# VH-VL binders against RNA-binding protein 26 (RBM26): the designs that were tried, part 20

Target 1, 75 residues: RNA-binding protein 26 (RBM26), of Homo sapiens (Human) (q5t8p6r532to606)
Amino acid sequence: TKLELRKVPPELNNISKLNEHFSRFGTLVNLQVAYNGDPEGALIQFATYEEAKKAISSTEAVLNNRFIKVYWHRE
Short names: E, the ipSAE of ESMFold2; O, the ipSAE of OpenDDE; V2, 0.75 times the mean of E and O plus 0.25 times the DockQ between their complexes.

## First folded at step 12 (VH-VL; framework fv_rosmantuzumab)

Design h04 (from g02 with heavy chain W101Y F102W; at its last look DockQ between E and O 0.85; V2 from the best seeds 0.72)
Fold by ESMFold2, look of step 12:
Structure h04 (fold): chain C 75 residues (1-75), chain A 120 residues (1-120), chain B 111 residues (1-111)
Amino acid sequence: as target 1 above (75 residues)
Amino acid sequence: QVQLVQSGAEVKKPGASVKVSCKASGYTFTDYYIHWVRQAPGQGLEWIGEINPSGGSTKYNQKFKNRVTMTRDTSTSTAYMELSRLRSEDTAVYYCARDHYWEPYGMDVWGQGTTLTVSS
Amino acid sequence: DIQMTQSPSSLSASVGDRVTITCKASQSIDYSGDSYMNWYQQKPGKAPKLLIYAASNLQSGVPSRFSGSGSGTDFTLTISPVQAEDFATYYCQQSYSLPWTFGAGTKLELK
């Protein structure tokens, strides 16, 4: 249910901005900015797998920035 | 056989509008942005704008603001560009080209071009 | 807008020569370790053809005599050895920010 963001510009890497984009796909239960010590990284958790799948399958640019990458979180 | 096939040449008077089509085949249409680029006779390349066919979102070069509209029809895998209030300096070859959504690594497939002549 | 300054505007070469074309961006076009510089070849009456993407990656089907290098603001396209079919106009292009912009072109002519 967890997605990792990479290559997020630090000025966009905040809870408010990420919530604005990702809430359209479902209910967010966790957001971690600067994830794993990476100022360009974030972790996003949806309530369900289906919501997370919808978010990662989208080809729309995250925060109108084509460089931001979305991956499944690997434990 | 990935290809983009564009509509035929157009001759227009100043003040008219033109709509160019770009039919995609051989790939998943919604996985690629479609860009429009023009080239005036004997001159270089100028980016006009882009459309993401998945949701239909567009970005335009500010130079063409309020004169260009880009649309698409996913059921026919066709992109369109309409340029209005034509001027003589709009005389050019107009290309469509694709760019994979994952990474903006340039335009790997181009249409054959559509010649637009704007004259009195 | 990012200005792309391409040099030279034209050059003459013989088959077998080594040719370099330069392109300078008015600001860095690097993002997170990648350079968003692309190179195209265009022959008269034809659409541009992508040769190099991300500064140094050879597009599928493009001969290895084409190579690209550079980062930040300074980039080069090298053709070695030049073949008869390589006489054309070459454009650099940045895909870092909108609007996407091209260099003015370099015409490679038979000496």
Scores: ipSAE 0.595, ipTM 0.904, lowest interface PAE 1.5, mean pLDDT 93
Fold by OpenDDE, look of step 12:
Structure h04 (fold): chain C 75 residues (1-75), chain A 120 residues (1-120), chain B 111 residues (1-111)
Amino acid sequence: as target 1 above (75 residues)
Amino acid sequence: QVQLVQSGAEVKKPGASVKVSCKASGYTFTDYYIHWVRQAPGQGLEWIGEINPSGGSTKYNQKFKNRVTMTRDTSTSTAYMELSRLRSEDTAVYYCARDHYWEPYGMDVWGQGTTLTVSS
Amino acid sequence: DIQMTQSPSSLSASVGDRVTITCKASQSIDYSGDSYMNWYQQKPGKAPKLLIYAASNLQSGVPSRFSGSGSGTDFTLTISPVQAEDFATYYCQQSYSLPWTFGAGTKLELK
């Protein structure tokens, strides 16, 4: 249910922007910016696997930025 | 196997409109942006615009001053570019090309081109 | 808009030669360690063909005699050794920001 973002521009790596974008895919239960000490990283957690899958499967650029990458978070 | 096939040549008068089609085959249509690029006779390449995989977002070169409209039909795997208020300067070969949604690493597959001639 | 300046506009070479084409961007096209420069080859009456993407990555199916290098604003396409089928026009293109922009092209002719 967790997705990890990489290469998020610092000016876009905030709770407001990320919440706005990812809320369209489901219910966010956790959102961390600057994840793992990376100012360009973020962690997004959805309520369900299906919601997370929907988000990562989306071909829409995150925050209209094609450089932002989305991965499944590895625990 | 992977290819983009464009509609045939067009001859138009100034002020008219043209709509070029680009049919994709051999790959997942919805995994790629479609770009449109034109090339005037003896000239270089000029980017016209892009349409994202879902077709919900388009970005156009402002040079065309709102004369271009891009659309795509998932059911037929076809992209369209319409250019209105044509002028002689629009005479060119128009290409469609794909670009993977994952990374903007250029256009790896191109259509064969559609020649547009605009003359009075 | 980012302007792309190619040089030279044309050059002559013989089969077996080493040729270098330069492209300069009006501003940096680097992002997070990558450079968004692409190179295309175009032959008369044909659509462009992608050769190099992200400055230095060889597109699948493209011969290894083609190589790309550079970062920031300065980029280079190298062909070595030049083969008979390589005489064509080459274009650089940035995919860093919209609108995507191309260099004016470099025509490689047989000497």
Scores: ipSAE 0.769, ipTM 0.939, lowest interface PAE 0.7, mean pLDDT 96
ESMFold2 (binder alone), look of step 12: mean pLDDT 93; pTM 0.956

Design h05 (from g02 with heavy chain H100Y; at its last look DockQ between E and O 0.84; V2 from the best seeds 0.64)
Fold by OpenDDE, look of step 12:
Structure h05 (fold): chain C 75 residues (1-75), chain A 120 residues (1-120), chain B 111 residues (1-111)
Amino acid sequence: as target 1 above (75 residues)
Amino acid sequence: QVQLVQSGAEVKKPGASVKVSCKASGYTFTDYYIHWVRQAPGQGLEWIGEINPSGGSTKYNQKFKNRVTMTRDTSTSTAYMELSRLRSEDTAVYYCARDYWFEPYGMDVWGQGTTLTVSS
Amino acid sequence: DIQMTQSPSSLSASVGDRVTITCKASQSIDYSGDSYMNWYQQKPGKAPKLLIYAASNLQSGVPSRFSGSGSGTDFTLTISPVQAEDFATYYCQQSYSLPWTFGAGTKLELK
């Protein structure tokens, strides 16, 4: 249920922007910016696997920025 | 196997509109952006715009803004570019090309081009 | 918009030669360790063909005699050794920001 973002521009790497974009895929239960000390990283957790899958399967650019990459979070 | 096939040549009068089609085959249509690029006779390449995989977002070169409209039909794997208020300067070969959604690197597959001639 | 200054506009070479084409961006096109520079080859009456993406990656199916290098604002395409089928026009293109922009092109002719 967790997705990890990379290459997020710092000016876009904030709770408001990320919540706005990813909330359309489902319910966010956790959202961390600057994840793991990376100012361009973020961690997003959805309530369900299906919601996370919907988000990561989307071919829409995150925050209209094609540089931002979405991965499954590895625990 | 992977290819983009464009509609045939067009001859238009100034002020008219043209709509070029680009049919994709051999790959997952919705995994790629479609770009449109034109080339005037004897000139270089000029980027017109892009349409994202879902077709919900378009970005146009300001030079063509308000005259160009890009659309795509998932059910037929076809992209369209309409250019209105044509002028002689729009005479060119128009290409569609795909660009993988994951990373904005290069346009790896191109249509064969559609020649547009605008003249009185 | 990012301007792409490509040089030379044309050059002549013989089969077997080593040729270098340069492209300079008006601003850096690097992002998170990658350079968003692409190179295309175009022959008369044909659509462009992608040769290099992300500055230095060879597109699948493209001969290894083609190579790309550079970062920031300065980039080069090298063909070595030049083969008979390589005489064509080459274009650089940035995909860093919209609108995507191309260099003016370099026509490689047989000497």
Scores: ipSAE 0.553, ipTM 0.907, lowest interface PAE 1.1, mean pLDDT 95
Fold by ESMFold2, look of step 12:
Structure h05 (fold): chain C 75 residues (1-75), chain A 120 residues (1-120), chain B 111 residues (1-111)
Amino acid sequence: as target 1 above (75 residues)
Amino acid sequence: QVQLVQSGAEVKKPGASVKVSCKASGYTFTDYYIHWVRQAPGQGLEWIGEINPSGGSTKYNQKFKNRVTMTRDTSTSTAYMELSRLRSEDTAVYYCARDYWFEPYGMDVWGQGTTLTVSS
Amino acid sequence: DIQMTQSPSSLSASVGDRVTITCKASQSIDYSGDSYMNWYQQKPGKAPKLLIYAASNLQSGVPSRFSGSGSGTDFTLTISPVQAEDFATYYCQQSYSLPWTFGAGTKLELK
């Protein structure tokens, strides 16, 4: 249910911006910016696996920035 | 096997419109942006815009000031570019080219080009 | 918009020569350690062909006599040794920001 973002510009790495893009795929239950001490990183959690899968499978540029990358988060 | 095949040459008068097609084959059409690039006779290359076929979102070079519309039909794996209010300066070869969605590492496959002539 | 200044506009070479083409971006085209510079070859009446992507990576099927280097704003394409089939026009192109922009081209001619 958790996705990890990398290469997010610090000025876009905030709750309102990330919610703007990712809420289109489902219900967000957690958003953590500057994740794991990385100012360009974030953690996003959806309510369901299906919502997270749709988000990671999307070819739409995150916040109109083709450099931001989305990966499955691994504990 | 991977190829982009464009529609044939067009001759138009100033003020008209043109619609060029670009049919993709041999790959997953929705995994690649389609870019349109033109080249006036004896000149360099100019980027016109892009479309992401997966959702149909577009971005255009401001130079074309709402004269361009890019669309796609995923059922036929075909991209389209329409240019309106044509001027003689629009005389060029128009190319479509693909670009992998994950990384913008250039355009690895190009169509053969469509020649547009705009003259009175 | 990012201006791409390519030089020279043309050059003459013989088969076996080493040639170098330069391209300068009006601002950095690097993002997180990657350079978004691509090089194309175009022969008369043909579509451009991708040679080099991300500054230095050789596109599949392109001979190793082509190489690219540089970062930030300053980039080069090197052909060594030049072969008869290499006489063409070469373009640099940035894919860092929209609109994507090309250099004006370098025509490589047989001496």
Scores: ipSAE 0.592, ipTM 0.898, lowest interface PAE 1.4, mean pLDDT 93
ESMFold2 (binder alone), look of step 12: mean pLDDT 94; pTM 0.956

## First folded at step 13 (VH-VL; framework fv_rosmantuzumab)

Design i01 (from g02 with heavy chain S57Y; at its last look DockQ between E and O 0.89; V2 from the best seeds 0.62)
Fold by ESMFold2, look of step 13:
Structure i01 (fold): chain C 75 residues (1-75), chain A 120 residues (1-120), chain B 111 residues (1-111)
Amino acid sequence: as target 1 above (75 residues)
Amino acid sequence: QVQLVQSGAEVKKPGASVKVSCKASGYTFTDYYIHWVRQAPGQGLEWIGEINPSGGYTKYNQKFKNRVTMTRDTSTSTAYMELSRLRSEDTAVYYCARDHWFEPYGMDVWGQGTTLTVSS
Amino acid sequence: DIQMTQSPSSLSASVGDRVTITCKASQSIDYSGDSYMNWYQQKPGKAPKLLIYAASNLQSGVPSRFSGSGSGTDFTLTISPVQAEDFATYYCQQSYSLPWTFGAGTKLELK
């Protein structure tokens, strides 16, 4: 249910901005900016797998920035 | 197998409009942005704009002063570009080209081009 | 807008030569360690053909005699050795920011 963001510009890597984009795919239950000490990284967790799958399958540019990447998070 | 096939040549008078089609085949249409690029006779390449066929979202080169509209029909895998208030300077070959949504790594497949002549 | 300055505007070469074409962006086109520079070949009456993407990656089906290099603002396309089918016009293009912009082109002619 967890997605990992990479290449997020630090000025956009905040709860308000990420929630603005990702909440349209489902309910966010966890959101960690600057994930694992990476100012360009974030962790996003949806309530369900289906919501996370909808988000990662979207071809919409995250925050209108085609360089931001979304991956499945590996524990 | 992967192809972009464009509509045929057009001759228009100044002030008219033109709508060029670009039919995609051999790939998942919604996985690629469609860009429109023009080339005036003997000149270089000029980017006009893009459409993301998945949601129909567009971005345009400001040079065209809201004279351009890009649309798509996902049921026919076809992109369209309409250019209005035509001028003689719009005489060019108009290309559509695709670019994979994941990374903006250039346009790997191009249509054959549509020649537009604008003359009185 | 990012201006792409290509040089030379034309050059002559013989089959077997090594040719380099340069392209300079008016500002950096790098993002997180990647350069968003692409190179195209165009022959008269034909659509452009992608050769190189992300500065140095060879597009599928393009011969290995084509190569790209550079980062930041300064980029080169190299053809070595030049073959008869390589006489064409070459364009650089940045895909870093909108509007996407092209260099003015370099015409490679048979000496």
Scores: ipSAE 0.558, ipTM 0.897, lowest interface PAE 1.6, mean pLDDT 93
Fold by OpenDDE, look of step 13:
Structure i01 (fold): chain C 75 residues (1-75), chain A 120 residues (1-120), chain B 111 residues (1-111)
Amino acid sequence: as target 1 above (75 residues)
Amino acid sequence: QVQLVQSGAEVKKPGASVKVSCKASGYTFTDYYIHWVRQAPGQGLEWIGEINPSGGYTKYNQKFKNRVTMTRDTSTSTAYMELSRLRSEDTAVYYCARDHWFEPYGMDVWGQGTTLTVSS
Amino acid sequence: DIQMTQSPSSLSASVGDRVTITCKASQSIDYSGDSYMNWYQQKPGKAPKLLIYAASNLQSGVPSRFSGSGSGTDFTLTISPVQAEDFATYYCQQSYSLPWTFGAGTKLELK
C-alpha cells in the first residue's frame, strides 16, 4: 500500500501538492516528504493495495512532471 | 514487430487542413507518449508537440499552438495530428514517434513519415 | 526555449576513422543526476533513428562504435571506427524541457 517517490522537485515536494495529486487514486493514510533523508523523496501510503496499484500503474505524470518516479516501497 | 505506420502523402492548398494518422502495433500503446516532428525539404527536425498516453494532455510548440490538434484513439491504437490554416511553409515530412511514459529518453520508434505538400 | 548548437555542420571522414560531433545546450539539461540529451541518425528518405539517450546510453541494437558523453551543457557523440553504413546526418536533441529542440544536424560524408 506504500509508494515511494523519487526526483520530486523541492517546490513540489510538499504535502499539499502530493495529496492533491494522489488523492485521486484513493484514500491516503500517510504522506511523508523528504523521506529517508532524500529531499527529492516522499512516501505515500494508501488505505488499500488496489488504490496504491492504481496510482503506480497510472501513466499520467505526477504533477505533470515526467521526471518524478513512482516505485513500490520496500518493507 | 514494434512499429508506427502513418497515413499516405497529402497535397493541400493554402488555408486547408490536414489530418495525419499514426497507427501503432507490436507494443502497449498506452505506455507511450506520441510526439510529432516535421522536417521541411533539406532542413532539420522540428518538434511539433506531444500527447500523453491517456490522450488527456497535449503540449504544442508555440509555433503551432493555435493550428495543431493532437488526439489518440486507444481502441484502435492510433494517434492523429491535425494541422489547420495550412501555408506553403508547412510543406514537409511529418513523423510520429513514441516516447516511453516513464522517462523522457527520446523517441525510440518512428513512423515512416507522411509527406505534406502545400501549394496553390 | 533551449537552443541546441551542433557542430560541425558537416565533416568528411574515411572508413576506420574516429569522428566527434558536439552539441551545446543554451542551458543545463541535467536533472537529478541525469542529462537529457539524445542523439539520432538519419539517412536520406528515412526517419531518424535513436542512437543514444540520456547522454551516454546506447539504444538497443545500436553498434558499440557509437558512444555519447557529456553533462550540463556540453555533449559529444563519437563514432569509432566509422563504417560505410555510418555516413548519414546526425542530430542532437534535448528532452529536458518543452518544447523539445534539435541541433541543426551534422552531415557525415565519405572522404
Scores: ipSAE 0.490, ipTM 0.896, lowest interface PAE 1.1, mean pLDDT 95
ESMFold2 (binder alone), look of step 13: mean pLDDT 93; pTM 0.951

Design i02 (from g02 with heavy chain K59Y; at its last look DockQ between E and O 0.26; V2 from the best seeds 0.00; counts 0 for: pae E 4.2 > 2)
Fold by ESMFold2, look of step 13:
Structure i02 (fold): chain C 75 residues (1-75), chain A 120 residues (1-120), chain B 111 residues (1-111)
Amino acid sequence: as target 1 above (75 residues)
Amino acid sequence: QVQLVQSGAEVKKPGASVKVSCKASGYTFTDYYIHWVRQAPGQGLEWIGEINPSGGSTYYNQKFKNRVTMTRDTSTSTAYMELSRLRSEDTAVYYCARDHWFEPYGMDVWGQGTTLTVSS
Amino acid sequence: DIQMTQSPSSLSASVGDRVTITCKASQSIDYSGDSYMNWYQQKPGKAPKLLIYAASNLQSGVPSRFSGSGSGTDFTLTISPVQAEDFATYYCQQSYSLPWTFGAGTKLELK
C-alpha cells in the first residue's frame, strides 16, 4: 500500500503538492515529506493496494517532473 | 529541417559576463528542453544546466548555480545562457542541445557551438 | 552525482575490426524497464552527435554497425565493422537524474 518517492526537488517536496498529485488515484492515509532524512524523499500510503498500484503504473510524470522516481516501499 | 543556431565567438576579460543565444527552427520550440554543455580545449563534455521553454523553469549544475542564468524567448524560439564573473577556466566551446519534453533520451540535436575565450 | 567511468581512454583499430567501448555508472541508471544511458560521437571541430539512446536504441540516421548494450551500471558501445569515417571521440552520458554527467571519452584512431 506504500509508495516511496525519490529525487523529489526539495521545493516541490511538500504536503500540498504531493496530495494534489496523488489524491487522484485514491485515498491517502499517510504522507511524509523529507522521508527517512532525505530532503528529496517522500512516503505515500494509500488506503488500498489497488489505489497504490494505479498510482505507480500511471504514465503521468509526478509533479510534472520526469526525473522523480516511484518505487514500492519495502520493509 | 530541425536545427539550433548559436551566436558567434566571444572574447572576454576576467570578471565580465557573456550571453550566448541559441535559435531553434524546424520544430515546436516548447516540446523540447534546451540543455547547455561546454567543452574546454582538449577536454571532455561538461553539463551546465537545462531550461524548459514551456514555462522557463531551470535546473543548474551546482558548480555554476551562482554564475549562470538560462532564459528563453518563445516568440523568437531562442534560448539564452548567461555566465557571469568569468574566469580563464571558463574558456571553452559552449553548446546548446535539445532533449524531448517527456523522455530524457539524450540530446538529439546540437547547436554548432560558441567559442568563448577569457583572457587577461 | 552519478560518476561515469569510461574505458579505454583511447584505442586504435583497422577498418573491418570490431571495437568495444565500456562505460560504468557509479549507481544503477535503470528505471521502469529502461536504462538511461546515451552514446555520442564527436569529430574534431564539430558538435557531438547522438548515436544510441536508452542503452540500446539506434538514433535515426545512424548506421547499424553501431550498437549499444548493458543495464544497471555496466554499458557497452560496439562498432562492427569499423569504417574509416568512424575516427572520432565517443562519450557515454547518463540521463537518469540531474545533473547529467558524461564519461571522459574514448578516442578511436583508425589505421
Scores: ipSAE 0.149, ipTM 0.800, lowest interface PAE 4.2, mean pLDDT 91
Fold by OpenDDE, look of step 13:
Structure i02 (fold): chain C 75 residues (1-75), chain A 120 residues (1-120), chain B 111 residues (1-111)
Amino acid sequence: as target 1 above (75 residues)
Amino acid sequence: QVQLVQSGAEVKKPGASVKVSCKASGYTFTDYYIHWVRQAPGQGLEWIGEINPSGGSTYYNQKFKNRVTMTRDTSTSTAYMELSRLRSEDTAVYYCARDHWFEPYGMDVWGQGTTLTVSS
Amino acid sequence: DIQMTQSPSSLSASVGDRVTITCKASQSIDYSGDSYMNWYQQKPGKAPKLLIYAASNLQSGVPSRFSGSGSGTDFTLTISPVQAEDFATYYCQQSYSLPWTFGAGTKLELK
């Protein structure tokens, strides 16, 4: 249910913008910017696997920025 | 077997509109952006715009934004570019090309081109 | 918009030669460790063909005699050794920001 973002520009790496984008895929239960010491990283957690899958499977650029990458979080 | 096949040559009068089609095959249509690029006779390449994989977002070069419309039909794996209020300087070969959604690493597959001639 | 200045506009060479084409962007096209420069080859009456992407990556199926290098604003395409089938027009293109923009092209001719 967790996704990691990489290469998020600092000006876009905030809770408000990320919430706005990812809330369309489902319920966010956790959102952390600058995740794991990476200023360009973020952690997104959805309520369900299906919601997270929808998000990572989307071909829509995150916040209209094609450089932002989405990965499954490895626990 | 991956290819983009464009519609045939067009001859138009100034002020008219043209709609060029680009049919994709051999790959997952919705995994790629579609770009349109034109080339006037003896000239270089000019980027017109792009349409994202879902078709929900477009970006047009400001030079064309008031005259160009890009669409795509997932059910037929076909992209379209319509250019209105045609001028003689719109005479060119128009190309469609694909670009993977994941990374903007250029246009790796191109259509064969569609020749548009605009003349009185 | 990012301007792409390509040079030279034309170049004569013989089979077996080493040729270099340069492209300068009006601003850096680097992002997070990658450079978003692409190179294309075009022959008369044909669509462009992608040769290099992300400044230095050889597109699948392209001969190893083609190579790309550079970062920031300055990039180069090298062909060595030039083969008979390489005489064509080459274009650089940035995919860093919209609108995408091309260099004016370099025509490689047989000496």
Scores: ipSAE 0.634, ipTM 0.915, lowest interface PAE 0.9, mean pLDDT 96
ESMFold2 (binder alone), look of step 13: mean pLDDT 93; pTM 0.956

Design i03 (from g02 with light chain Y96W; at its last look DockQ between E and O 0.65; V2 from the best seeds 0.00; counts 0 for: pae E 3.7 > 2)
Fold by OpenDDE, look of step 13:
Structure i03 (fold): chain C 75 residues (1-75), chain A 120 residues (1-120), chain B 111 residues (1-111)
Amino acid sequence: as target 1 above (75 residues)
Amino acid sequence: QVQLVQSGAEVKKPGASVKVSCKASGYTFTDYYIHWVRQAPGQGLEWIGEINPSGGSTKYNQKFKNRVTMTRDTSTSTAYMELSRLRSEDTAVYYCARDHWFEPYGMDVWGQGTTLTVSS
Amino acid sequence: DIQMTQSPSSLSASVGDRVTITCKASQSIDYSGDSYMNWYQQKPGKAPKLLIYAASNLQSGVPSRFSGSGSGTDFTLTISPVQAEDFATYYCQQSWSLPWTFGAGTKLELK
């Protein structure tokens, strides 16, 4: 249920913007910016696997920025 | 087997409109952006615009912003580019090309090109 | 817009030679460790063909005699050794920002 973002520009790496974008895929239960010491990283957790899958499978650029990458978070 | 096949040559008068089609096959159409690039006779390459995989977003070169419209039909795996208010300087070969949604690493598959001639 | 200055505009070479083409961007096209520079080959009457992406990655099916290097604003395409089928026009292109822009091209001719 967790996704990890990479290469998020600092000006876009905030709770408000990320919440706005990813809430369309489902319920967010956790959202952290600058995740794991990476200023360009973020952690997003959805309520269900299906919601997370919808988000990572989306071909829509995150915040209209094709350089932002979405990965499954590794536990 | 992966290919983009474009519609045939067009001859138009100044002020008219043209709509070029680009049919994709051999791959998942919705995994790629479609770009349009043109090349005037003996000249270089000029980027016209892009349409994202879903077709919900387009980005145009400001040079063409008010004259170009890009669309795509998922059911037929076909992309379209319409250019209006044609001028003689629009005479060129028009290419469609794909770009993977994941990363903008260039255009790896191109159509064969569509020749547009605009003359009075 | 990002301007791409490509040089030389034309180049003569013989089969077996080492050829270098340069492309300079008006501003850096790097982001987060990657350089968004692509190189294409075009032959008369044909569509361009992608050779190199992300500055130094060889596109699938492209011979290893083609290589790309560079970062920031300065990039280079190298062909070594040049083969008979390599005589064509080459273009650099940045995919960092919109609109995408191309260099003016380099025509590689047989000496």
Scores: ipSAE 0.706, ipTM 0.926, lowest interface PAE 0.8, mean pLDDT 96
Fold by ESMFold2, look of step 13:
Structure i03 (fold): chain C 75 residues (1-75), chain A 120 residues (1-120), chain B 111 residues (1-111)
Amino acid sequence: as target 1 above (75 residues)
Amino acid sequence: QVQLVQSGAEVKKPGASVKVSCKASGYTFTDYYIHWVRQAPGQGLEWIGEINPSGGSTKYNQKFKNRVTMTRDTSTSTAYMELSRLRSEDTAVYYCARDHWFEPYGMDVWGQGTTLTVSS
Amino acid sequence: DIQMTQSPSSLSASVGDRVTITCKASQSIDYSGDSYMNWYQQKPGKAPKLLIYAASNLQSGVPSRFSGSGSGTDFTLTISPVQAEDFATYYCQQSWSLPWTFGAGTKLELK
């Protein structure tokens, strides 16, 4: 259910901006900016796997920036 | 099987506009950005811009600011590039090329090129 | 913009030779274990053909005599052994940031 973002420009790496983009795919239950000490990193947690899968499979550029990368978070 | 087929050669006068088409086949059109790259006679390659066919968003090389427009028609799997206020230095071969949306690992399929000649 | 300095501008070689072409980016093009450096071959009158992506990966259908290496700002394309069909112009290209930029090209000619 968790997605990890990388290469998020610091000016876009905030709760408001990330929520704007990711809420279209489902219900967000957790959203952490500057994840794991990386100022360009973030963690996005959806309520369900299917919502997270929809988000990671989308070809729409995150915040109109194709260089922001979305990965499955592996705990 | 996978291919990009471009419209034919154009001859234009300075100040005119040109619209080049790039028809994709053999793959899911919306999975790949379409880039436009030009090459003046005897010269190297110059990136003009890109369009994401999913949603139609564009990014342009600032060098072409306000002179280039990229569009697409997903029902025909066709991308377009329009260049306006043509100058003689716009004489070049114009290529379309695709790159997969997930990682920018280069342009793996190119169109055959469209020759544009701009002369008075 | 990231400048791509490619050298040499031309070279001559015989079939069977080993040739090396270099490309230097004006800033690092690495991220997360990848280098966003791509190499293309272009023959007269034809579109460029992707040879190498992400610095060292062969594109499907490209012979193993082509290899790429490097990271950060310094990259090489090696052809060994050179074959008759390899006489062409070669371009490096960074895909790290927009605008995408190319090296000026290296023309490989039969000696």
Scores: ipSAE 0.207, ipTM 0.803, lowest interface PAE 3.7, mean pLDDT 91
ESMFold2 (binder alone), look of step 13: mean pLDDT 93; pTM 0.954

